# Miniprotein binders against Protein PET54 (PET54): the designs that were tried, part 2

Target 1, 293 residues: Protein PET54 (PET54), of Saccharomyces cerevisiae (p10834)
Amino acid sequence: MKASSKAIKLVLDHLKSTGRVLGSVESGNSATISEKTASVNKQQQLQEKKPSVLQYRSYNPYLVKEDFLSILPENLYKKRGQFTNELDFQLMKVRDPKYFQFKDQYYLFFNDYNSLTEYIKLTKHSRINKIRVKMTPLAQPLPTLLTKLQRYSKNLYNAFRSSEQYFEGLNEKVDVSGEFTTNQLRSILDSVEEIENKSVLVWNIPTKLRSHDILNYFWFYNIRSSFKIYWDDEMKRNLRFISFENSHDAYRFKRNYHGLLAKELLTLSEKGDAADYSLEMDDSKILIEHLSE

## First folded at step 10 (miniprotein)

Design a23L (from N4 with R23L)
Fold by ESMFold2-Fast, scan of step 10:
Structure a23L (fold): chain B 293 residues (1-293), chain A 102 residues (1-102)
Amino acid sequence: as target 1 above (293 residues)
Amino acid sequence: SDEVRYLLERARFLLLYAKWLILFAEYLADQGDYETAIELFNEALEILEKALDLLDQARKKAEELGDPSLAEKIRDLMKEAREKLEEAEELIQRAEQMLKEK
């Protein structure tokens, strides 16, 4: 299995090189009177403001906020570890609301239009993964974007709960709140991130392995739910959603199985027979997409 | 039409799969694993050809039903699929050349 081991290593090395953000422990600090006043004023400002949105198209699904901050010009007066917060934004990977696959684009949500235009100006000559950065202001109305985000969030939450709830929920109407604000956006992104950290999409798990078999053979990954989101019988391709009790198990699952031949997975089942699968004209690889990567 | 919806859903699914295959194969090729990359690019070509076939069927049905808006959306997907097919073909040629130089 040198080829599969090599493929997994290369994907993980790539994830490291693109500045993947690992989950961090939340630490609480006691607030001062001045900090309380600043926090209240900041919260009030965020509730009243509508975000300005930049769209960035990229086939690389592993970009994180740090990648977009690192392309800003080096400030000669910037000290090591100093963080520039003048151009603060929230990053979102655009995912399909039904299949959860990355849709080759990112949104950067800025608190105001001036921050957005300044970011464009400062990054005009920058590169991400050797490709010149080209970002465009989002043309679609903000309420339309919010509806898409809420639909994605709802479907992802339902999938995390159960396959039954996911399929039942697909036809439900999304209730859009009256006004689209920065505060509403933050709430949606935070809830989505929590579930994305604990979830993977898996292509080409052998059909011989039922959901029950997957839960039994991978019990040490603390799997919550596992079900097929889509199946194309003619091309013999499938997409499965798997959610975990914690983000580390999702990460570890991808690390261990991404790039393996599907027939190799059958050897983990006592009733599985690699020979049965190898008789088919299909040497599909297991491809794993961790939703928060 | 239920038939048009079915064809579009399949085509969209396969197009997304092919995009992921191309992305993964490209990273493998960048790291020098040209043999595995070529396998994945060839799989992407098969998947893209099937997606185009499904899209063409859907376009014909949408035109038959007199839905110009739907037909236009299908043509956009067909354009995207053709662009990815061309990209994959170019990447295969490049990877094959690199493998020969090995």
Scores: ipSAE 0.237, ipTM 0.654, lowest interface PAE 4.7, mean pLDDT 75

Design a23Y (from N4 with R23Y)
Fold by ESMFold2-Fast, scan of step 10:
Structure a23Y (fold): chain B 293 residues (1-293), chain A 102 residues (1-102)
Amino acid sequence: as target 1 above (293 residues)
Amino acid sequence: SDEVRYLLERARFLLLYAKWLIYFAEYLADQGDYETAIELFNEALEILEKALDLLDQARKKAEELGDPSLAEKIRDLMKEAREKLEEAEELIQRAEQMLKEK
């Protein structure tokens, strides 16, 4: 039994098990408890200063906040129940504002400069995945970085809404006025994380499958929007953005289809033109990135 | 101008695709699937070489059109492609070494 036959069987079994619209959505939303709202407002006021930022360059797109916390010496003493929160930071993966691809760098946003310098001191000579950690000060002005983040956030939100909003918004100027605080940064990063949890980037979905076909074929994944962000007609390569109603469906989609041969996805279609199959007979794999990974 | 834009868009797409292949190959290597990782790294090398050829053509045309600013931006993309090519080669050597340690 070949891996391709096994993969097709897994996809078909999944389609049979989820042959219904999944309506398990909850309106979680913000609870308007006055005490909690007052606490949040107080936290905003206390963190009115501009963030202090460290830049880390890495080709590894899978680094998470835990990786940067695990290199702190005090975290090695978890066995004694010892832990600290004073060096906490917000982590940002840098993504392209147009194509949403990882740009080989991370930013660590600290509440103040003292926290930043202490983190550098404690992680001097540390390693992440056997590579020595080298943190550098922000090379660009903070407003420039925040403008890029806001542009990314806006474009990602537009893509989450629809293809039309995304393309219309690409050339729209982003205005970043006033002074950016740690609180404003947290708000933007939280909004980005919400959408990234529900979104994937997909390489090499067969070009004959249009957005309507994707929505119909994968109806049981509760897809919100699906469209090509980039395509090259000569190379017959494409990058597609797909967003889901919930993060679980984004996770399931990647789990079930990542690494499948693109031509195998065509054979799962109940009907397709024989000529279309001939045009899509390369050995390209479907490659999926869950944006929050 | 249209010719340079066409070459640049194709080259940027190939560079983006090669970066994706490298990232997924590294993931597979971390999972112990060194054979598939090496296959994907080698595919990335081929794609990067094609991207460099397109970028070189675009740079040459930009220089002929008297646009040194555009030519310099293309050289920056060529540098990025060469860095990715070198990284993929190093990762292939690492994965091959891990296979030999069986």
Scores: ipSAE 0.064, ipTM 0.551, lowest interface PAE 6.7, mean pLDDT 73

Design a24M (from N4 with F24M)
Fold by ESMFold2-Fast, scan of step 10:
Structure a24M (fold): chain B 293 residues (1-293), chain A 102 residues (1-102)
Amino acid sequence: as target 1 above (293 residues)
Amino acid sequence: SDEVRYLLERARFLLLYAKWLIRMAEYLADQGDYETAIELFNEALEILEKALDLLDQARKKAEELGDPSLAEKIRDLMKEAREKLEEAEELIQRAEQMLKEK
């Protein structure tokens, strides 16, 4: 049987908006034309709706979507960790667009305001990691949030490519001529997650160690790139970005070196005791953030 | 001005570092390592005081240059820093109490 001309038009209009090639309507999935049209209509509704946003403040950077679903009543949440529910949302960890560190904030993007209010109602007496949840509607305009997210995404992508591209890119303006959509948000979050899985931020690596020293000392971690994002000469503190060929090496690096005294790292290196460092160093610890944690 | 930008960049870095120390210290306290947590909270207090000093210098300079919008943004950062300083002080007291009860 033939699909209706209306159904075909809706599918083609959707594919144009998503950037898919015309003629891929007959993709290799087993879904019927009717099912494809219903799916396209649902996706189009999500694109038309501007999401409603809840803000959650927490020092804990390790919260995932499952943590926010687990505080819902059992009739909406599956105990086995698989989730699917009527109050669906996208989770975003807020990171600084220039320095990439977690900013003690999460955003939950709901399809509509009614879903947001229902989530608040169902969770108002709940706790995450023994702390009572207090979620508030987004204080800043949604386009402002999207601009910050796009700048974060661009700067992170540049850092993953090279230190040169990162520093060069900091002065470039982000083009934000498009309207905010749920699908645009998902696309950005997915691309960001891929890089975050392979990247760490490291505080307090001794300033005397240059980028080539780091690559040589940690050769067995398959480091892709390493550079200082910032340093303060007076406080003798620095923040370094390190990216890896795979997420497992990023995880291993944090596991093995997080909490190590910075002074101990110098004694493990061929440079030994740094004679040009004051003996009155404050025993600073190496602190590592895996961006996807 | 370049001087105000330099002061703000230093202050921003130190604020981020202090937040990091507080976060790590809270994690360690949750793990029962109150002694190390207290050390990191105390370092955060020192860093926050330095950040506030830099922000105050930047605010004064912005006011001298006749930029009230920039001065207001700097005051917002100073308020954030003072709130984190108070938070760290409270967390130190809680960690010290837990250490006494162990």
Scores: ipSAE 0.097, ipTM 0.548, lowest interface PAE 5.5, mean pLDDT 74

Design a27L (from N4 with Y27L)
Fold by ESMFold2-Fast, scan of step 10:
Order: sequence, then structure tokens, then C-alpha cells
Structure a27L (fold): chain B 293 residues (1-293), chain A 102 residues (1-102)
Amino acid sequence: as target 1 above (293 residues)
Amino acid sequence: SDEVRYLLERARFLLLYAKWLIRFAELLADQGDYETAIELFNEALEILEKALDLLDQARKKAEELGDPSLAEKIRDLMKEAREKLEEAEELIQRAEQMLKEK
């Protein structure tokens, strides 16, 4: 709380100049996106296609597909062998395209609009975790949705590859060209799911540890990429993206380290030098979100 | 405004962090670890207070710049943060009661 207005201005100037943290603007992309949207809208108008997507708003980031299946009438859920194809959907947590943070909403992608309409009807009076379910069809036209998903997909893929690719790619224009079809949508969703299964967001890893230090410290996990997406020096909190060669290592990493204190994390890894690391860590909990959860 | 954007991005980040702390603390309380849960709820309370301060600053600046739409959006975030503050306070009281019953 001792931060002066001058100190805040210095941080703002730093964030603006680096483009690698919170504060990078995408204003330069608005004209290009608008132009692409206009041309794409003409094609969609000719194709008469609408996305079969439901939006569900929830502050609970831990909802899984089974939570949305369990609110269907019990007889239909238990007969899933007969109704699986009819009511099947892909669940997606809506994430910020830059920081990958959960945005308090879910998308349910159905194969067709009839399936979506039936799901709404069957769940009209249902509850998830004691809260009445309010599902709304997504009003966005398919090209707008594809542009949004493609931006998230591109940024996530770049982060999966390396920090350098991620930061270089942040302000690049999204190339949404070709056919605007449900097959393109499914392809994007499948790619996103694959990378999300192999990636975690981690709060409160010691801010002085560099990407190379993280790779060395967790050498027995098959880490592909690790870098800070955001940090707040005043509150001494940071958010790091870590990707793995396989989903099992991402799962195992979260299971082993989620909820531990920084000093407990060090103690579990090795003895002797742990005390020296503790001097550079605060007592905050290590919090881990597996992106596919 | 770049200043409003900076304040909002910080506030959103802290609000998200506080939500994760509350959820994790609830899981610990369910497992009977009330002492650690109370610590995390108190940390969430501190983080939420900071987020509210940043949101209030952003709201005042948005109003000063003549953007009532942005100011209203910020008020919605402030309402969410206040709801989480109240939730955390109630959960602390419950956890303290359970700890006394041990």
C-alpha cells in the first residue's frame, strides 16, 4: 500500500514498453479484424450457418462435462448408451486469449442446433451445485466465434512451443481464411483440448526463478515451456505458464505440488540447499490450474 | 485509458487469485484442515480488499474520462468482489466455529 503514483507510472511504462506482460494492447488489430469479419459475414450469409453453442456463466472453474450431463433427467443419463450421440457436446472453459485465465463462463459445443435445443428443454429447471441453470444460445455469428477461438488457439499453441513464440505472436493478426464450417470449428477445439491437457497455470512460484531454473528444478517432469505471463510485485504474486510433453506429467505436476507452501515444495524435492531457496520465497501457497480441468 | 486498463487488469488478476484461494480453502476445510483454511480465507480477504481498491480507482478514472459504460462494467466487478468478500468472511466464521468444536 506504499506504492506511489510515480511508482505505478513506472510500472505502466514498463508494461507498455515490453509488451510481454499485462498492458499490451490489441488496438492495432481492430481494423484488420473488422475487415475480415465483414468479408466473412458475406460468406456466412450465403451459407446460412449458425454455431450450435450454449453459453453458461459460472464463477466455479471446476465444472466438468459430467456436471452438465448429470443435470439431465436421471433416466436419460442412465440410458446414455442410447442417447449419447443425440445429447453429445464438447465442453470448453472460456479463457482469456492472452493470459489463459478462466473468464467465468463455459461453452457447450453441440453437433447440431436440434441437440442444443433439446438440451435446453431438458435442463430448463435443473441445478448445478444448488444454483439454477441458465443456458443461453451464443448470439455470436460463426466467423466472430472462429476468430475468437483461433486467437486463443494460436496464443496457446505459441505458449506451448516457447516463451519467445508466445510473446512474438501476441500482437499478430489472426488469419481466419477459407471455409467457415463446423469442421474447422471442431479442428480448432480438438487442437485446443490437446494443448490444454498438457498445460498448467501456476501461481506463486518464486519470482526470481527463471525459465531455465524451473526446467532444472523440475527436470523429472517433461517440461516443454515455462515462463511468467503476469506478475504483481506489490502483492508479491505471479502467474506462470508451464507446458509438458504429455498430459500425464501435467496431471502429476498438479497433484504433487498444488497447495504446498514454497518452502514445503523445496523440502519435498531435496535437502541441504532448500534453506537458501526459502530466503527468496514468500510463504504463499503454490496454486495450480490444469487447463483441461 | 491505459491507466484504467492497467488498474482493471491488476484487479481482475487479483480477483481471480482470490477466487482460487477461497475454493482451495473450502476443500481444505472439507478435509478438516480448518487452521490452514482460515489462513487462506484471510489471504483471500486481503487480496479482495486490494482488488476493490484498484477497481474503485479505475471506476473513478473512467467516470472522470466520461465513459459511463466502462464505469458500470467496473461496478459489476466491484459487486462480484464484495460478494466474494462476504462469502470469505462467512466461511472464516464457520471454520473458526468448527475449529472450536474440536
Scores: ipSAE 0.192, ipTM 0.616, lowest interface PAE 4.8, mean pLDDT 75

Design a40M (from N4 with L40M)
Fold by ESMFold2-Fast, scan of step 10:
Structure a40M (fold): chain B 293 residues (1-293), chain A 102 residues (1-102)
Amino acid sequence: as target 1 above (293 residues)
Amino acid sequence: SDEVRYLLERARFLLLYAKWLIRFAEYLADQGDYETAIEMFNEALEILEKALDLLDQARKKAEELGDPSLAEKIRDLMKEAREKLEEAEELIQRAEQMLKEK
């Protein structure tokens, strides 16, 4: 019926064929567990598998892993170092799969469900940037989560490569018929993080500036690619994707230009090529989101 | 229809943009940057008004095409946009009050 049901059946069939499991720790290399018993237990785990993922809603797009670790009691670091390692997680910002803007939500990926439950208990009364922490376990099964993440990953990778590949790829479905493991999940997260570190979203770059103009105007930032990911002609609002050769240039670009009036960029361009940009001025502010920050 | 799809795509983009402006403006206000927050809230009001106009056009066209299910879904989006308009107006008043007390 639903794609999640089909995905679960594919995972069960794949497990019977290859002997793989959903889990980063239980690789099946334990000598103390029989292969047949491990296989049966792995199938039961797949049927009942809930991803070990917490959701956190926040309007702050600049939360980092350290913000979520700092709310844990000090005693965990001093007395329970192994326990703290078991509570460790990978942080991800939740982004729109098409436009890449932050969706006011974070995912915390834990190694196991017990670690997730313990983190909830320890942070129940904590605050991040004065806001009370409300964490909820993600209800979606792992194959459904992987499909959503692969869609985002594919679109982001295509955008990083070129505008042409991005637009061509938007109508293609992601192929999730492969392995559905926590190792695959981590691989996706790592790939996404690499591109996010080198990429920004820019709202309201003047519509008169072409991609070539932007590369010339910002020559010192080692821009790899720049294109409009969406635009509304009537409201004169646009969203541009810009990728850089390195993460430091993305960081510097945001720091230097975030919050400037769009018309300030246009006036500088007009001093160079006056006739092309003199038709109208844009009063909008340039807003920059560094995808990894 | 292609025209209804176009209007909905524009409206959804503008609604998402307005939500992003409101969220980030709230963050800036919490950090004490009330002036920038108020500017962003006011921009969100303009964007939401345009989104509502586009949604109203889409609803009328869906009704003309005899798709009451689609028209009802569009009304749900219009309700969400109106709720965000009211929220942004309240947040502007709060930010202005905090700026005055500063």
Scores: ipSAE 0.183, ipTM 0.596, lowest interface PAE 4.6, mean pLDDT 74

Design a46W (from N4 with E46W)
Fold by ESMFold2-Fast, scan of step 10:
Structure a46W (fold): chain B 293 residues (1-293), chain A 102 residues (1-102)
Amino acid sequence: as target 1 above (293 residues)
Amino acid sequence: SDEVRYLLERARFLLLYAKWLIRFAEYLADQGDYETAIELFNEALWILEKALDLLDQARKKAEELGDPSLAEKIRDLMKEAREKLEEAEELIQRAEQMLKEK
């Protein structure tokens, strides 16, 4: 996991710095002022560019790319790379940048605007009315979209690294003043997908279990890190982020513990004080969201 | 103020939790587990009412501090919470109807 973690960091660090220095001759104070002006002009020019992104609103967090391909005419979906024009896109769940919760929204990133308009045209006549009706081109400009994605990516990466980096990074400004490109978006999405595959959100793990207790209790799941993103003392609800060394362990963890009563988790423990804890536990359920599923 | 930020942070967290409860309850209803779905929808109603209370407190404090733009943003969140509350109520009625038909 160390190699994958380092690779992700390298990619994210590269994305932050990409386009800031265009092999041009470095100059004095006048050049610094000119560089700021040029950056502003680039951002203004990019504000006029429309991203090739479709927005789909759905309460269902479990939709995958194949669900969106299946509403296309069958011949286009099945005959990849042949005479029939195959539409391709990258799918992303829209998540809250702080809590990582699904926001009832999907983005479909197309290579160009022509592909996007063709997809809309082809899906208008499909039999799946609910999905078609909700698909609209995203109105926000590319730089605005990149800034939102960079914020989510940064916070997710920090959480994957450690609780300390996550909390320290929450209020840090995201600066994407370099070259804004569709290729940069794809790089961000690929990096995010890697971390999402290895991470879960867990509601209502008993508050008396600390991070080291979680690591010890679930030692056989290869947990990298675990910490509470937030908790509410009055409502006795909490949200914990857990990252794993591989995606299979994240999947197994959700499968085994999703839907259990929080008090049942502690009573299953052979800890000497588990009985005492169970008397104070509420009856809330442990709800697990695997970020990539 | 710090107090308004605290109330908003709590309200946003509870609103997100209620949305997750509604989705999970819908999934269970689709699987035919209407009893558990109804329990979770009712929990979501309770959480949403608490979120609305926190938002109302934050709105009043924002108005007292002379920040009408913040108060308007809080009203937008209150509208979202009320829409989710109505949605959960409708889903409960549907699940209760399905339960009677099994």
Scores: ipSAE 0.400, ipTM 0.750, lowest interface PAE 2.8, mean pLDDT 75

Design a47F (from N4 with I47F)
Fold by ESMFold2-Fast, scan of step 10:
Structure a47F (fold): chain B 293 residues (1-293), chain A 102 residues (1-102)
Amino acid sequence: as target 1 above (293 residues)
Amino acid sequence: SDEVRYLLERARFLLLYAKWLIRFAEYLADQGDYETAIELFNEALEFLEKALDLLDQARKKAEELGDPSLAEKIRDLMKEAREKLEEAEELIQRAEQMLKEK
């Protein structure tokens, strides 16, 4: 999602602003002791400022910003002015850092904490898709949130490169040492949006198909990487990560194969190896999540 | 423990798969394909029941290990799974009724 990278930049900008040094001499003006005290109090207030991030728990992975705006009073929602700007936010789906599946929660990044508290007040008795809205300010400190987002970014980027890089990266120690530059974090986080646009999660690709077979069967989709990210032997189901050279191919892949019967993939094979298909997979559906959705 | 993590991770994936089946089955029912929708809802029930079994095992192990906080989080997942199970059962009954009227 284009909004996820921008939301992370907003969080980074917020963190950067709380670290600003007081007493800039840029203007050349001499600050009075009263003005200095007021600016110190304001800076101290910014340092202790609560994160302007709201958490919403929902099992529905298809909620968009408009769903969260529509629960506001109609006159505020449709107003092209100050109220809409004051309540503006960036929406982000929370994904598992290891498996990339939706974690049944959304983050709403607001410009300031007052906007967040006002949004809560206005939506206190509202419902999204027949369910009462219960939104909570994010309890986690901002640095903790940034660390989790960085971990997700690293694992997603490694998966995009190759299965080997992904599995090797999972066992790497989290380097908590050192300061991260804003530019490095923004670069990594920008990669998240790009990779999400080029990647899908797929349930129930037949277990007989190796990664090489998938590249051969779908050669015209420009697949970059394909590997099983999870499998359950007892229930005979698998989840595969597939990345593409471009976002259009990821979109086309989902459009063409989402909802197809898994056994139909084998009948499309020029090799004709359908005879050895797993019986447990015969009636299963190919279910595809495009990560940017 | 590693056993609790394994059970919990399995349960989460089976619950996730069941949610995807329910969503797809609802789509098919909206298109008038009640027979296929019922098959997928029944598959979802099977996976939800297995997820609940795994979650119950994980909860018992968490309690044995003296981790009431983890046990409570597992109970929250069990509640979600039970809600999805009830939802799927209701959707099956509705689809079966529509199929009889066809």
Scores: ipSAE 0.434, ipTM 0.791, lowest interface PAE 2.4, mean pLDDT 74

Design a80Y (from N4 with E80Y)
Fold by ESMFold2-Fast, scan of step 10:
Formats: sequence, structure tokens, C-alpha cells
Structure a80Y (fold): chain B 293 residues (1-293), chain A 102 residues (1-102)
Amino acid sequence: as target 1 above (293 residues)
Amino acid sequence: SDEVRYLLERARFLLLYAKWLIRFAEYLADQGDYETAIELFNEALEILEKALDLLDQARKKAEELGDPSLAEKIRDLMKYAREKLEEAEELIQRAEQMLKEK
């Protein structure tokens, strides 16, 4: 009965979501010799460029690129727009490479040092959320930063694949690559962003629920990986990493379960129904952080 | 050093949890659920107090090991925790006032 009911639910959810399916990108590209030459030259320029990094310390985890663009002079921001801004940069939330928690700082990656210094000059007297902006060029050497980024990227990728890959990978050394280039950085950031969009950190899922229980209860969310990344037995708190096949499932999972009482999850699950009713249930709330937020 | 890292890891975990409790409680207060919001703010106060204790232990150990740079960074985290304690206390007072008006 259970298997049949789950199959029917999956089919109905799939049918309901078909209107929200993003189109596949299939196309033949017929570039001229001139266009190919221009593309190759641009690629060579990107590989030769070394990025310049600006550090911003903030306890607010919800800052997005727009927040950093909006502090530029109004006329400059309005004229250039989001996609044509000459002071363009890539924004990265600094996360712990092992546990993925926000580390109270942001990196702004500029294509060159002149863009970085210009941004500092233009934002010298600006405020983000009423706090005066204090941005500093990163003191850390670029090779050291690259090693940290590669470690974070590798650990995040392994967690996305499986709990086994994650734990096995924690003790592996990160390969020291050559020169830190803008092209290499972009590749790392793009890979990280894709996985972050499909991943959540969840506080306070009942400790009695194992990975297979989570997969069974949430079968309709297309979960790829689910495991405890940290726990504190003294405080009875835990942090679980969950990754999904797509970003929409991560979004709707947070929407539907953020703020629920942990004990209610046990009651709704088959495991909870079989549990001894005399056991004291945890009154904590389920709190969800979508890594891309 | 291993002991200091362990204490800091636990403290940072609790600070992150307290921050999430405060954010969730603010959301509930915005939805008009002041009673539950106050309960979660009080839980955040307890968690922040525990975090401060762990940070103080870590600071003392860093000083004993002769790492003044690490001790200063820990003091910065302690200052952040105290600021969050004050913030949560203010939010509790605000929520209690709103509850009286309801």
C-alpha cells in the first residue's frame, strides 16, 4: 500500500510540476573564423589575468550582489545596470570548508586591481544596512586563498555526491594547481554556485531519523544526499546537509519545513507512528539555511 | 591548540544556531506570534550564554599558549555574542509590548 501510494504521489507531483520545467539547452553553434579567433583571444586574456580580492566583514548572511552594487553612486549604478557594469565583480559568501556555515565575511573578486581601487573610492562613505562600509584588500596571498577555495569546492562537491564521498574526502590533500587566474576562479565559483543552489543546511531534525528515513519521508523532493554534518550531544543539537537534484526542490523544501516543530516530523513519519509514545519529544524548531541565500 | 580549536568549533556552532533562532523568532513576531517569538528569543539568550562560556575558555587557553592574535579574534567573537544578547533582550521587550497591545 505504501509503495503504491508513494508512486501515485510522485506521478501527481511530476504532472503538477511539468509547467515549471526549464527548457533544455540544445543548439548548434556556427561561428565564423573571425568569431572563433575573438573568442580564443578573450579566453587567453582571462587565463592570464590574476583576480584582485576585496574582503568585507559582516554578520549579515543575506547580502547579495545587488546590495554591493546599490552602494555605488546612484547615477553610476542606474546608468550601467546589473549586466553592463564596468566595475563588475563576483560575490562569494565565505563558508566553512568542512561544515559549510557562513563565516561572517564576503569576498568580492574583481578582474583587476584598478577596478578594486575604484570600487573602494566610490564606496568610501557608503553604508550597508546602516553600517558604514569597511572593505579591505585581502591580505592573504592568492595561492593560499586558491587552496581554501579548492578545499571548499571539493568538500561541497563530495557532500553533493554522497555522505561516503564527503567523509572519505575530508582527509585528502587538495592538489596545488598552477597560477591563480580569473578563468580558474570563475570555474570554481560557477561549480560552487550550482551546488549551493541545490543544497540546504538543516538544524534540529530529530536524531532518531536516519538517512534512509529522511529519503523515505521526503521521497518527493528528489534528494541526492542527506547526512549529519555536525552534532552536539550535550546541547542536543544537530546540523544536517541535504542536497537535491534541482534548486527548485531545495527552495520548496525550505518553504514547507522551515519553522516546523521537530517532534511533528516524527509524528507524521512511519517511524514516528511506531515510536513509544512515552518518550519525551524534542520541542526544538526545524531551521533551514539554503546555501545560495 | 587542539583543545582551543574544539572549543571554538562548538562556540561558533552555537553562535550560528542562536543567530538562526533570533531570525526565526523575528519572523514569527512579524506574523503576530509574539508568544512563540519570546520563547525562541529566550532560548537564544541561553545558547549565547553557553557560547560566551566556551569562548572565554578558548580565550584563556589561547593566552596560555602565547597566541595573542588568536585571543584577540576570540574577544571579537565574544563582543559579537554580547551584542546579540543585547539585541535579543531588546527584541523580547518589543515583543512583550506588542503582546500587551494585542
Scores: ipSAE 0.011, ipTM 0.442, lowest interface PAE 9.1, mean pLDDT 75

Design a84Q (from N4 with K84Q)
Fold by ESMFold2-Fast, scan of step 10:
Structure a84Q (fold): chain B 293 residues (1-293), chain A 102 residues (1-102)
Amino acid sequence: as target 1 above (293 residues)
Amino acid sequence: SDEVRYLLERARFLLLYAKWLIRFAEYLADQGDYETAIELFNEALEILEKALDLLDQARKKAEELGDPSLAEKIRDLMKEAREQLEEAEELIQRAEQMLKEK
C-alpha cells in the first residue's frame, strides 16, 4: 500500500548515501567510523556501479514481503533470523504512469549489491505460489526509475484533479534533474499515497453509462471525477478512472461492484426497461483495482 | 507513423486487459473457483495472442519504414508478452491440477 512512497524514499536515501560516501566521509562523528566507512566506501564504490534493485515479474498482485522472505532456505547453523535481516529489502509494486494499473512487476530495493546477488543465489530454484522465481537485476539506471515514478505521481495528481488536467498533462515532460528536498519528497509521497487511497480503475463499464450517468447513479459514493482513459472499439473494452472524496468510498465501491457482469450495471439505469438492458449483452466482468491495494 | 502508433496503442491496451483478466482469475482460484478461473485465463490467452498479432504487424511496418530501433523495441515488447502468455499457461496447469485434487 505505502510501498511506492517507501521505495522512493529508499532510492533517494541510497542516492544521498552515495553522496555522503563521495563527499562527507570526513564528517566529525568519529575517526574510527570514518576509517571503517572509508574502507567500506572503497569496496562500495566498486559495487555502486551495479544496481541494487531486483525486478520480479508476476501476474499475482497479492504478493507481500513475507512471500519473498519465505522462499529463502532455512539456515542450518541457527542463524536464520540474522541471515534474513542481512538480506533486508523494500518491496514495491510497479504501476503504469499513464494507465495507473499494476505492471506485473515487483521491485526489491536492497541496501547494497552484495545482498542482491546473495538473494538471487539463494532463490535461484525457488517458486512463489508454484511459479518459478525469475529474479533479475534492474537493467535501467536508478534515475530512469525515479523519472517513471515522478511521471506516475504527476499524472495521478492531474487525473485526481480532472479529466481535462489529466489529458493536458500527458504531453508535459518530468524533470528529474531538479534538487530533491525533504519537503519535496514528502509532498510527492504524501500526494501519491492519498490519491491512490481515493482512486480506482474500472474495466468494462458499459458505454451507455457516460461520466454524468456515473456521477448521478453513484452519487452516494461521493465521486470526485470519472472519465475513460481508453476504449478499444474492436474488442469493445474500456478503462475508466474514478476518484472519490475519501478512501472509504473507494474501498466500498470496489467491494460492492468488483466481479459483477457488465450487463448488470445496465439494469441499474433509472429510465431503462428490461428489454433495453438485454439488447447489448456484455458478458465481460467489471474489474476494479483500488490503487492502494 | 500514425498506423504504427495505432497498432501499438491497441496492443498495449489489450496487454493491460489480459493482465486484469489474469488478476481476477487468480483471485477466483484463491477462492476455490478453479473452473471460472480457467475460463478467464483462457480468455486472457486469446487477448494476448491478439496483442502479439498487433505487435507483429507494427514491427513489420516499422521495419518497412526503415526504423530498426522501433522494430527492436517492439520485439522486446513481444518477448515480454510471450513471457506473460507462458506464465498464464502455467497458472492454467496449476488450477487444473488443484481442480483434480479437489
Scores: ipSAE 0.093, ipTM 0.584, lowest interface PAE 5.4, mean pLDDT 71

